# VHH binders against L-malyl-CoA/beta-methylmalyl-CoA lyase (citE1), part 19

Target 1, 346 residues: L-malyl-CoA/beta-methylmalyl-CoA lyase (citE1), of Haloarcula marismortui (q5v463)
Amino acid sequence: MTRLCRTFQTAPAAIPNDNSAKFLVSGLTSKGFQAPDWLVPDIEDGTAPSMKDEAVDNIIEHIPDHADDFAGDILPRVEWAYDDANARERGIEQVTRLAEAVGEELDGFVFPKVGRLDDVRDAAGVIADAERDAGLPEGTLEMAIILETAPGRSDLREICQYATDSRLSGLVFGPVDYTAELGGRTLDGERPRWDGLLEALSNETSAADIVAIGGPFDQLFHERAGVTYYNAEGYADQVAYEATIGIDGSWSLHPKQTEQANRIHMPTVEEMERDLHKIESFNEAKREGTGAVVVDGQMVDEATYKNFANTVKTVRAIDETHPAQTEAYYDDDLLARARDVELIFG

## First folded at step 6 (VHH)

Design q51 (from p1c with A33Y K65E S102G Y103S D108Y; framework vhh_7pa5_2)
Fold by ESMFold2-Fast, scan of step 6:
Structure q51 (fold): chain B 346 residues (1-346), chain A 120 residues (1-120)
Amino acid sequence: as target 1 above (346 residues)
Amino acid sequence: QVQLVESGGGMVQPGGSLRLSCAASGFTFRKYYMSWVRRAPGKGPEWVSTISGSGGSTSYADSVEGRFTISRDNAKNTLYLQMNSLKPEDTALYYCATDRWGSFGSYYYWGQGTQVTVSS
């Protein structure tokens, strides 16, 4: 079963400030549409080298106070790299400490800069060893990985096949490191589109029934007519395109991006009304002995029904985790219909 | 087809209050997020506040948090903005906008606007 992950929000677990845990606590106490599906306390690239031990300490200190009130999943991003033994050693220590101290409150770990399938297996083994040492049940902690290396891209299919019967539950695209490895150039400020990579990611993760998450959008603010404000249009364009090709969620760097991606990855009111009408009409006709019907000029059979059922299943998954979000977004009658409708085929 | 008509603007002294209204027609109002966006002379648009279709979720720009309250009456197809403790920097043309995804900057159907002037 695919996990809910409309938003993957990284938050530095420590910053060089009087309140070093400020962003971690802000993420853990987020409300409404600003609450991410996956909160990722960041020990890796989001945290300065001198602050990494403090990042671990902050996670251990603050997560127990907030985990019960946080509706989403919590997955720290530890240090790792397939080609850096020192990064791997630090990552093993971080996973071991976190699993022992707060493993009951965590949902998993995120591993960056993974290599081929064997490196992914090694990362999974680190979590398995930490679970055993901490006395946690096997499979308590899941794994997500960042697809951001040439060897990782080469083994994408093999990695997703491994995910089918393992703790690996999601793949996140890391365009900056990936572009750098390929020697990609930024011409006239133009960023790479990665349409082919994103299609391949969507295909392989869908085949394995695991989460696919798009890359970050770092142009958080822009200036128009002398005024600086949040770049909502740029992020919306990226997230909408990702959703169009079957990417499940988006990487967020800011609460405003989390709010936006959470909403864009929800079926619209129009989609809900359209798809519920078709499901309800088919269900009614099926009770009268018909195997296929025409609704608003469209043939509805088992295959097309399953497509409409996916809309309802997505809303139900969001409703289970974040009922405040669904209640705020859909009117009472529409939400009640989505909760109660019988899904015959899907 | 779709029409948004803002009203309730005017001139007010600092510390005063105004209530803006936006009358919507041509679409199913209760299904859409609605936002207030303002534009000061010589500047680009600045997002002020957003409310969900049901009215259960609201958000505000930091500059107006605690001073402004957004609300809606779905039976009357009307959006409101209660503005308290007005400051000279709140002087702007205020627009009502439909937001498909409930985000800031993804707007459809800006109205003609209503002018708010805060001065001595």
Scores: ipSAE 0.000, ipTM 0.178, lowest interface PAE 18.3, mean pLDDT 85

Design q52 (from p1c with K65E S106T Y109R; framework vhh_7pa5_2)
Fold by ESMFold2-Fast, scan of step 6:
Structure q52 (fold): chain B 346 residues (1-346), chain A 120 residues (1-120)
Amino acid sequence: as target 1 above (346 residues)
Amino acid sequence: QVQLVESGGGMVQPGGSLRLSCAASGFTFRKYAMSWVRRAPGKGPEWVSTISGSGGSTSYADSVEGRFTISRDNAKNTLYLQMNSLKPEDTALYYCATDRWSYFGTYDRWGQGTQVTVSS
């Protein structure tokens, strides 16, 4: 059920430029660590109201030319809101048009501003109806939702329970809209961190075996002593915290953020060496008929073995989608061991 | 009015060198990170290199690291790319861009580009 999503990169599907699809095409043709796991062509808040139809047209025009060469998943963010009937009507039309024209190339849709569980079910129904109308197999298109409303937060557990047997594959945190909905304020530079909400999100999505994505970091650049530079430290701090609490990936707004988050969400060389050693030692001891297995003073049983195996499985998932990234990050011998090691449990 | 004008492209044999320039106007050049991006025939845009506003920090795509050097002259509002050990694979239209605007709508400022052709 769980899909690879270290990075969730939104890209405006239309901008007021002679080439209005410029950022969409840039995202679709990204390479190396700047290639997101999930590319999100944005029809909603990233695209001006007057440009929404052009955004849909651009997706239909450019996705077929690039989808086969884009290693990650492509999920357009359509218009939606639990409390805005006009936004819902536009979103239904967008999903219907996109499924009919390019549904074979798309991996799913992102629905913003969802309400309670019934609103999530309604959104899932929109995709199901569009699949039927387009002649696509049932369950071809996945759904991710943005957790950014009070009703959505209230039903977080119920929504994740629904996800276990549905097309819902991921939850993304939207702090800006969530803070605004609650009437939250930024005082003297103090922004809400929502650390407790992120832990709850990690818990509920992990229980449901679906993807959890953190919120965007909008301080892309900063100035010190008259110099403008990419805010690498601020974004890295947020992404590292997300990874520490079990959030699977991060929202990125720029290729530099995508590069950082892709790297931070990969097991480190140290983690790989440690966990591979434990797996290999356990496998050897079991081949020799050893009853109790102790590796480096640590008793290894099925449960602890599965924990080490998760590191290998994560690397294998990244390697399958982005072999250039794994080859650049791990040395040849270490990567070969991760590719070839037998996993007895897990 | 923000304007970026690239120059210095041309034809060169494999192993040769070229120096690209980008003249910037209409904004406080020293405050913005600047990038070189290229587009080869039949391919999408590929990021090549970035330099911080002060020039104190640089980064390069793996394909050009060790061969290309990005630099800037803030007094002249000019960005440079010194390209050494050129390969046929470096054949592309090279664009100057401010990284700050490359992602955001009307603030995305790319010049018209300068063509580099590496051929024997």
Scores: ipSAE 0.000, ipTM 0.131, lowest interface PAE 14.8, mean pLDDT 85

Design q53 (from p1c with K65E S106A D108Y; framework vhh_7pa5_2)
Fold by ESMFold2-Fast, scan of step 6:
Structure q53 (fold): chain B 346 residues (1-346), chain A 120 residues (1-120)
Amino acid sequence: as target 1 above (346 residues)
Amino acid sequence: QVQLVESGGGMVQPGGSLRLSCAASGFTFRKYAMSWVRRAPGKGPEWVSTISGSGGSTSYADSVEGRFTISRDNAKNTLYLQMNSLKPEDTALYYCATDRWSYFGAYYYWGQGTQVTVSS
C-alpha cells in the first residue's frame, strides 16, 4: 500500500447557510480519530449547482489557513463526467483555478463519473496542464477517481495498470451513481451489495499497489424505540466487510463515520501483538538465507513474513501521519516495538 | 471517543424551572458550538438552542426564546440549559449535540437524553 487512506471524507465546500464553509472548516480542523486520512472538499454532487462557484471560492479562502495543521491529504472533488462535455469544461476550470491559487497546499484531485481508460488519461492531463500553468513541479498533484460508470467498470483492469506509472493513486466506489447507470432499482429498502465488484476492485488495486475505497453509507441516523441514534452498527458492518476483502479505506459522510472507519481499518491490539511476535521470533533466529521457522504452529518463511510485515507497515504509516491516534489506540510498549522492529523482508 | 451525557431532567409543574447539564468528553469542547435538541412523544426532533464555542453568540427557537438560556463552562467541559416558565409543551426528552454535523443537517446524540415532564 503506497498511500494511507483509511477514510475518504467528503465535506460540501459550500452549503446553503450563513456560514457556507462550515463543513469544509469542520473537516480541516478535525482532531483525534475524527481527522480523516483524505479530506475531500466537494464541489460535485455534495454541493448544489448554484453554489459551485462559492465552493471553489471557499476552498481558496480556507485551505491556506489550515493545510499546514491538517495531517492528512486534501483532494477536492471537482465536476467531471465521461459523457457530459459541460461538466468536463467546468471541472477543467475548477482544477485550473484551484491549482493556481492553492496548488501548493493541495495533495491532488478527485474526478467523479470517469469513463474508459482514455477518459482517465484525459483527467490526468487536466491536472498536468494545471500544474504547468501554475508553475508547480510535475507530479506534485495526485489523482483519485470514482468508479461509478459502466465504461469505468469495464476498463477497471486497464485503469489500474495505468496507475502503476501515473499520478493515479486511488479508486473509490460510487454505488449510487453506478446503480443508476445500470438502471438498477431500490425496492423496499433492498440495495445491491456489489460484493463481486468490491472483490474485483480490491484485486485490481492491490495488483497496481494503489488504494481502494468503498462506497458511502448514507443511512447516518435511524429511529429505534422512538429515539434517533447515529447508525453506528450499520456503518461498522459495511466497513468491517470492506476491510475483510482487502479494501483499504471507507468513504465517510460524517465525523462519527470517520472515527469508526479510522479505528476499524487499524490493526487490532491482538493482530499487532500476534504479527509482531512472529516477526521478532523470526529475526531472533538470525540466520542468513533462513528456511522456515515455526511460531505458534505456523510456518514463517519470507512469504508469510511479508504478510506480518504489512501489519507493522500499516501502523507505521498511521503513526507518521496521526501519532495521536496510534498513541491513543496502542499501549506505549507495543507501539515502541512496532516503531523499532527491523523488517528484513518487505 | 466522543461522549455527551445529559442530566438534570425531572418533573415540574407549569411555570416551574429546571437546569439541564451535558458533560462532554473526547474532543476539544471549547472549539465547537453546542446545541440542545428535544424530542416530544410522537414528534420528530426539534432544535432548541445553540451556543458558539467561545460562548460569545447564542440562538434560540422561537418557542423557547425569552424563557430558556443556554450557557457553557469550557473549563468543566459542560453545557447548560436554564429552563424558566416551563409549559406542558416543553415535555420532551432533551439531548445535547455538537455542531460537527454532516451536510445532511442531521442531529446525532451520544447519550440517552434527559427526560423533562411538565404537568400538574
Scores: ipSAE 0.000, ipTM 0.121, lowest interface PAE 14.9, mean pLDDT 84

Design q54 (from p1c with K65E Y103S S106V Y109R; framework vhh_7pa5_2)
Fold by ESMFold2-Fast, scan of step 6:
Structure q54 (fold): chain B 346 residues (1-346), chain A 120 residues (1-120)
Amino acid sequence: as target 1 above (346 residues)
Amino acid sequence: QVQLVESGGGMVQPGGSLRLSCAASGFTFRKYAMSWVRRAPGKGPEWVSTISGSGGSTSYADSVEGRFTISRDNAKNTLYLQMNSLKPEDTALYYCATDRWSSFGVYDRWGQGTQVTVSS
């Protein structure tokens, strides 16, 4: 777990409104649990074709005013596709302009619709060229990619192996484009299930020690008797499933989803109390020369210790980036223990 | 309270046309960008078109560009979508939406929708 990414929030970088940067600025100025770990100013599918140049201009205009106050990472989603030369050409221009103008404030770029490993290498090369042209240090800008094509799925393992010694830091699942790519059909209104794909994604990214992010949940609202309400239960079910299989974060399309996913991907107060007690007890037993100890009827050894340590490591990562979130969620004593406890096994 | 009421849907043959309307109330309509969003059976919301509060700026999804025209009448608090050269792929429930946290497919406020069915 090298990067914090509980939430991957896309926000259109330009909309046809009197304030075209409205959602970009709202994302950059978000507070509390509505602040995403990764903010993704969207030039690609979230921004209309006629607005793409304005989207780049808005990012250049507004990022310098807000980047220092935004605790998370900022990664614009540029245009790209493994099978569309025009999209690739526009994406290269977008990366070049953004790196030159605001590369010091950005954390990386998101590339959609990637193909096989060679296409991922091509995308990485675009960032490397832009860094050199802008005079930025090599490796300043990270890359995340969206897994949403048949060739990309075919090379999933190879792509994740490449990530271990490259700028590639995350893979995001794109179910809508993936379903379309495969010619998948929606019968009787049932949502396609990609459980096997998600387990494979979790496995390969975990093996490479990079971030895995689930797909968007687009059933945001229900209407009943003329009243529109947020679909909290549907999104919670998806995010909880993602967490149980080892996916690190969730794609959010709205601040309410960001708030919900940020909370679900945090260890609960009960988990923190339980795992800290077990770590503290084991640490004391180890100082006395014992390799295993029984805490609350359960044996704690080196293997089980690492599982409890993951809880503390997750909380520390969140605390470093979003101290307001940890302070609001955990009491002062519990948080101080999480900050101070010694982790014997990395 | 914000209310959006869509109308104008129906069944039409491929190549036909329909005009959708959205009657808005409960907010200052002229100050907000408005969008049309559609949901095909079993698919997620797809952004179709957006118009600025003044009506001076419009945008369209590539799939409908040149076939659909978005417009508004701020004096009547009404949004319109003129749909020409309809295809079977345009079959969906069409929603009117406000600009509040719009991401060209995802919105925090929309109406009940109006069904458009294009069949041969």
Scores: ipSAE 0.000, ipTM 0.181, lowest interface PAE 14.7, mean pLDDT 85

Design q55 (framework vhh_7pa5_2)
Fold by ESMFold2-Fast, scan of step 6:
Parts: structure tokens; C-alpha cells; sequence
Structure q55 (fold): chain B 346 residues (1-346), chain A 121 residues (1-121)
């Protein structure tokens, strides 16, 4: 909603390779539609246990060299778990070190495996303590959390209500850990859809005016007749469904997924033409002293106007962060209209 | 009837140049951003370049940046790709497309039949 996050791209901050920072640097130097709205250097599950200290070191080394040129937000995923004291201790150390060294270049942190509301408050406190110790202004670093535990799901409403007056700016769905915690099974390739949970996530985050992000799609490639293909259709199906129910963005594991999700979460040319026409027609009728107006068979009132305005606001948010992307997708005339139109409501 | 017809491919030596064209019909060409996408032998589709409906804005894949130039002539409903300093790795079947949900990663709203580019000594 309020913050731009069409894509949440996790990238291992260290890999067992001569160039251990390869994927981190690739993410930081991404261009065009491959540039995620949120880059998430991953210290947690995406990075091997033996590589976690190197992951922190790589973030400290490489972010200052690239932060000025990276248009999106940068939020490292640290270690955490509501039920693992050792993971919590490592996460506190990671947040403290990163805030001290590169906190001015970071936009926040992602906390995985959160429990109930009090655990989310504890995580927020870790960031607050790190800000204070590093001499950063209060509220400089935001927090996103991964909804992937039974206690976290139980407190979903309470957590989102807390978000309205806190540093918590987004909730991300983690289906793999959530399914495992519930004892769920993958049968003959069938994975649980969690459609009811995604609807609840969309509802509660919308009520709190914070970002909702869907889960990862890990079936990146498939093979046909000995040739490897990117699984574009599978990912598009998931992302389109997420967008349909009001989820703001999608988790991406690869630049190809980032390109695809950035595009799918962007209003289409047809949507933009439709909604701009309705806004412009209503604005003109208002100037002519006419109240309600019927445009293409639809009555336009304050509520429907706000829906059309959301399309324009989304495009403006993308345009502000990634003007190259909006200019590549929309006609110059359409983009100029979206930039210039007066929004009376919303 | 929506149609996209690519042409201009062929065989060229490394360092050479080719100009691809895409003739569009059956839709309001000027209203849609257009893309070039390529598929190399044994590989999946790779997005190459995109141009806005008016032609005012362009973007390129890192692998072709500085070597390729995308352009359009809305009066003729034609999309172009000027390819300079061609490399063997540019060998592929090149498609023009209106993007629906992906930049060369799946289904497009409208897609052409492709034109073959072969770069060899």
C-alpha cells in the first residue's frame, strides 16, 4: 500500500565460492526491471551456517560502494526464531554490527520465524537498541517480519495493529516453514496453497496500511527434451493470484523472477487508460458543477474514485523510485497524464 | 487480426551489424510498449530491450547495453533493433512482443514468429 514493494528479492550474502559476495553485488548493481523494490541480503536460511559471519562481512564491505546507485530499499534478513535462543543471540549481534557499520545505507531489517506480538516487539527493540548504540536517529531503520509460525499466524491481527504506530512496515509470508510447523505434506508435487491465510494477510495489512508480500516460488526451472527452461508460467500464476487478492508484492529468488513480479504488480496500460479516463471524467464533471457521473456504464462515486486513484498512486510510487521502468512500460502521454492528474479523493 | 512479423535476421561475422524489423498490425501500436526477446539454441528466452509507446524511453539488458539500439516508427507501425558489435553469444531467434506479464519469460499478449540471427566466423 503505503510503501513500494512489488518485489522482495532474497540474495545469499555469502556463497561457498571464490567470489562469495557474487549474488549480493549482482543484486546491488541490478538494472531495469531486474532491480527489486526491496533487496534482502540473506544471512538466514539462504546462507550456509558456516558462511554467516562472512555474509555480515560482505554486507559491510559492499553496501557502501553501491548504495548511492541502488534505487530500492535494502533490508538484510538476519537470524531469529521465537523458540531458539541461540538464533536470537546471533540475530542481535548481526543487527548491532550492521547498524553500526552501514546503518545509514540500510533501510531496515527482516526478521524470520517470529512468534506472537511480544516476540515482534522484542525484535523491534533490537533495532531500537542498535539505532541508539550506532547514533542513528530514532526510526531510521524499519522492520519487516516473515509470517511463518503458528503463534505468528495466531497473532496476525494484533501484530498488524501494532504496526500502525511502530517501525513494522511489512509482513512476508513464509509457506515452507509454516507448512513444516503445521505438519503439512507435499503430495505428488501438490503444495498447500494457503489461499485463506493470504486473504487474511491482505486484509490485516490493508487495515494497518502496511506492505503484504507473498511467499517464494522455488520451482525456478524445468527441463523438456534435455533443455532447461525458466518456469515463467508457474511464477506468473502465483504472482497474478497474489495481486488479485490485494497482496502488494512477491518474494523473488532470482533476477528473472524479480523482472516478472515487478511487471505483474505494475498496472497494465489498459488499467491505466481505464482508471485515468474515469478520474478525468469525474474531475471534469465536478468542475462543470455536476455531482455523480456515469462513465462507460459505471457510476463513479467517492469509493470507486478511490479505487481508480490507487492505480495512479501505485504508478507514481514506481515512477518516483524507478522512472526508467515506468518510461519503458507506459506511453509518454499516459505517464504524463498519471503524473499530472489531480486526485480529489484518496 | 493481431500480427507481429519479424525480419532482418541472417548470418554475420563477429563484430558485424544487423538491423531487425517488426511489422505490427491489428492493434493500436503507439499505445503499447514493445520488447525484443531472444532464444538461443538450448536456452530459455532472454529479454533484450524495451521501448515505450511514444519511443521516448528505452531500456536494455546488461549483455547488449551500448551495442544494441531499439527504436520505433509509429507512423509505419514498425519496431527496430539495430545490433552492432555482434558476438557469437548473440546467436539466437529474435522475437518482438507486446509484454503481458513477463519480459521474455513466458506468455505475451501478442508475439511474433521470430527472425534468426547467427553470428559465426
Amino acid sequence: as target 1 above (346 residues)
Amino acid sequence: QVQLVESGGGMVQPGGSLRLSCAASGFTFRKYAMSWVRRAPGKGPEWVSTISGSGGSTSYADSVEGRFTISRDNAKNTLYLQMNSLKPEDTALYYCATDRWSYGFGSYDRWGQGTQVTVSS
Scores: ipSAE 0.000, ipTM 0.175, lowest interface PAE 15.3, mean pLDDT 85

Design q56 (framework vhh_7pa5_2)
Fold by ESMFold2-Fast, scan of step 6:
Structure q56 (fold): chain B 346 residues (1-346), chain A 121 residues (1-121)
Amino acid sequence: as target 1 above (346 residues)
Amino acid sequence: QVQLVESGGGMVQPGGSLRLSCAASGFTFRKYAMSWVRRAPGKGPEWVSTISGSGGSTSYADSVEGRFTISRDNAKNTLYLQMNSLKPEDTALYYCATDRWSDYFGSYYYWGQGTQVTVSS
């Protein structure tokens, strides 16, 4: 993982309400563990067709008031589709307007329903043209894409290889549109899991050193004895599975989901204590001219050291963006050790 | 089962003090951060304070910083909140909470009825 994205939170940029920007502003003013790493003001599927122009206007109006105080990245999801010229044309206009008006406050754009590599290159070109027209330095606006089409899946490796020397910084899985495109069916309430695709996504993004983000979990609430509760267990199970296969972050639809995913994608206290102890012990042995040491009955050498260093690097990335989150999650002594330890390898 | 039982609330005049307690059972108390959360009449929940599992680090809401002190006794499975210089604005039902990430992966939850604190003259 080259950049921090534990959470990809979409928020409709306009809703049919007296305050159409309320969810956008809520996302921009989020605090603590509810502050996402990536906030995605949504013009596409999260916003009604009649509200899309208002969504763009709301982004232009509200982002300048909040961008300096928002610690994460802000990437609007524009309209796009590899097989819909009208959606592509609207997306180009949206990127152009947003880059001109608030491009200095934005970190990039999210493109849905991408096709093969050439379609991804076209999307990148739209951002490059908008940067130039707005007078922004080349490469200031990043791109994330949603993997949710058959041609996009077919070119997954080629797209990730393109990412190594481009503005493409992340791939997000869109299971609902992908299932629909393949003609997949939901039988007796069973949703397809796409475990093979998720492993492939993890593999190709890891090889390219870009972010992989899982799909949304839309079962936000459940009822028990007539009381509505947030479905914490269901979302936690999905996020934990994503983390175990090397997916860097999760799509969140609600601040409570953002809070859970931010925590789950952090190394546990036990992992931190274990890995820091091994790193510190190895560092002392290395300074004394020894290349291996046994800690708690386990050998630590250069190869295993790099795995422990990944834990520290992840915590440091979170700490740099959201120090309030690391300070709340780890005790002061443990966090100080993570901040100060020398990483000899990795 | 996990159980959290709050006590120590009551009625007090402005400038007074109260000490709240929370008795915890059903989990390895020393491993989990603990928090105090309050709910004033007609308002949503407000986070008050958190203490790490070891007791080594603490944090406070701006509204109570310098007036309240959170502490814990891991040998007794008990969490405390020492409240000094109480103000009418501190009137609320106080809940002890845990963020047992092992069960809900960082979700906050609390059990029981809470303990009522009323500050009036």
Scores: ipSAE 0.000, ipTM 0.114, lowest interface PAE 18.1, mean pLDDT 84

Design q57 (framework vhh_7pa5_2)
Fold by ESMFold2-Fast, scan of step 6:
Structure q57 (fold): chain B 346 residues (1-346), chain A 122 residues (1-122)
Amino acid sequence: as target 1 above (346 residues)
Amino acid sequence: QVQLVESGGGMVQPGGSLRLSCAASGFTFRKYAMSWVRRAPGKGPEWVSTISGSGGSTSYADSVEGRFTISRDNAKNTLYLQMNSLKPEDTALYYCAKDRWYSGYFDSYDYWGQGTQVTVSS
């Protein structure tokens, strides 16, 4: 895929504070590994009901000042719900205002609480109408949706098939709202993992070649013997599991989580050394006219080559957006090889 | 483990000055905005001042603007609050606070230190 999203970081667009835009501006000015691939200024559940209008105003005020310097994508999460007409009306107004005022600086919108495929089409139509009214080129603004309702889960396959020829570029799992809608319970601190749903999400998004993002990890801190610690191991375990099953990125609620997920979703030095060696060996053999090549005891054909090429493509996507991150993570020789190697098979 | 250790408080007469310090450890100090928050006897916490991670931006509560100056030394992992023209109303326990980016709406600070007492009396 061509879209980079290791991290989906929600930041309340307005908070009850002397500086209500504090978290929005912090996200927009983030540096190094704390810079998310997708910044999501949050008008919906991350922002208090009384602050929704101020959230829109803050996005309009601050995005133009920072968009050129922010390397990632910016997608506000608007209000929406498949079963709430009032939320839908507020979301339509929010999309319309934002597209008109700052649509040239935005990359898309995130819609929460979507229903079946027709509701997803309705959301896409809201963006299309706003683009047209604002005079933006068709397809300028992408859409991501949060998979967090029973009807949305029922239509997962149909929604992903729709994505193959639409503005829908990502699906994000919302376990808290999904569990609540189903009447699921947290028993004595045990939360449902939804591992089967995450595997289905990975399968359907991979088939559609769009981004899959896991759910938030809200146990940010824990207490041991009277001392409060950042829950680094708990978040790392979740992100590693997501990566293992083919989920492309992770939801982040905090810059420490963004830093961890950005690193975990990068190919390791060992993976890059391994896959570059195999690609380089295959390329050399092909220049000398050989068909099948054995490298380190493994037969390399077009299919296995494409697997190694995915490592290089991932690093190149990160490097294009965040060269400071790749330069900090890989040694100069290894990174230069990844930048320069010819990929014979896509 | 995040630790914040405040110092520099004490007793002073109205019109006097004090400089508070906060020694930070357990996190990359230069990457986080830092704040001073105070709690007067029998009252809730009042935000006093914030400084960005680089030190390039500062903000102050109206009650202290022009009298207090926040600063930081990223090489020493230390935050400062220079307090001038102190008033009896400034009497409070002063806390160093690490900003918690992307926290909930109402919980913008995490890892408060234990505080340092400032008493302004005649």
Scores: ipSAE 0.000, ipTM 0.123, lowest interface PAE 16.2, mean pLDDT 85

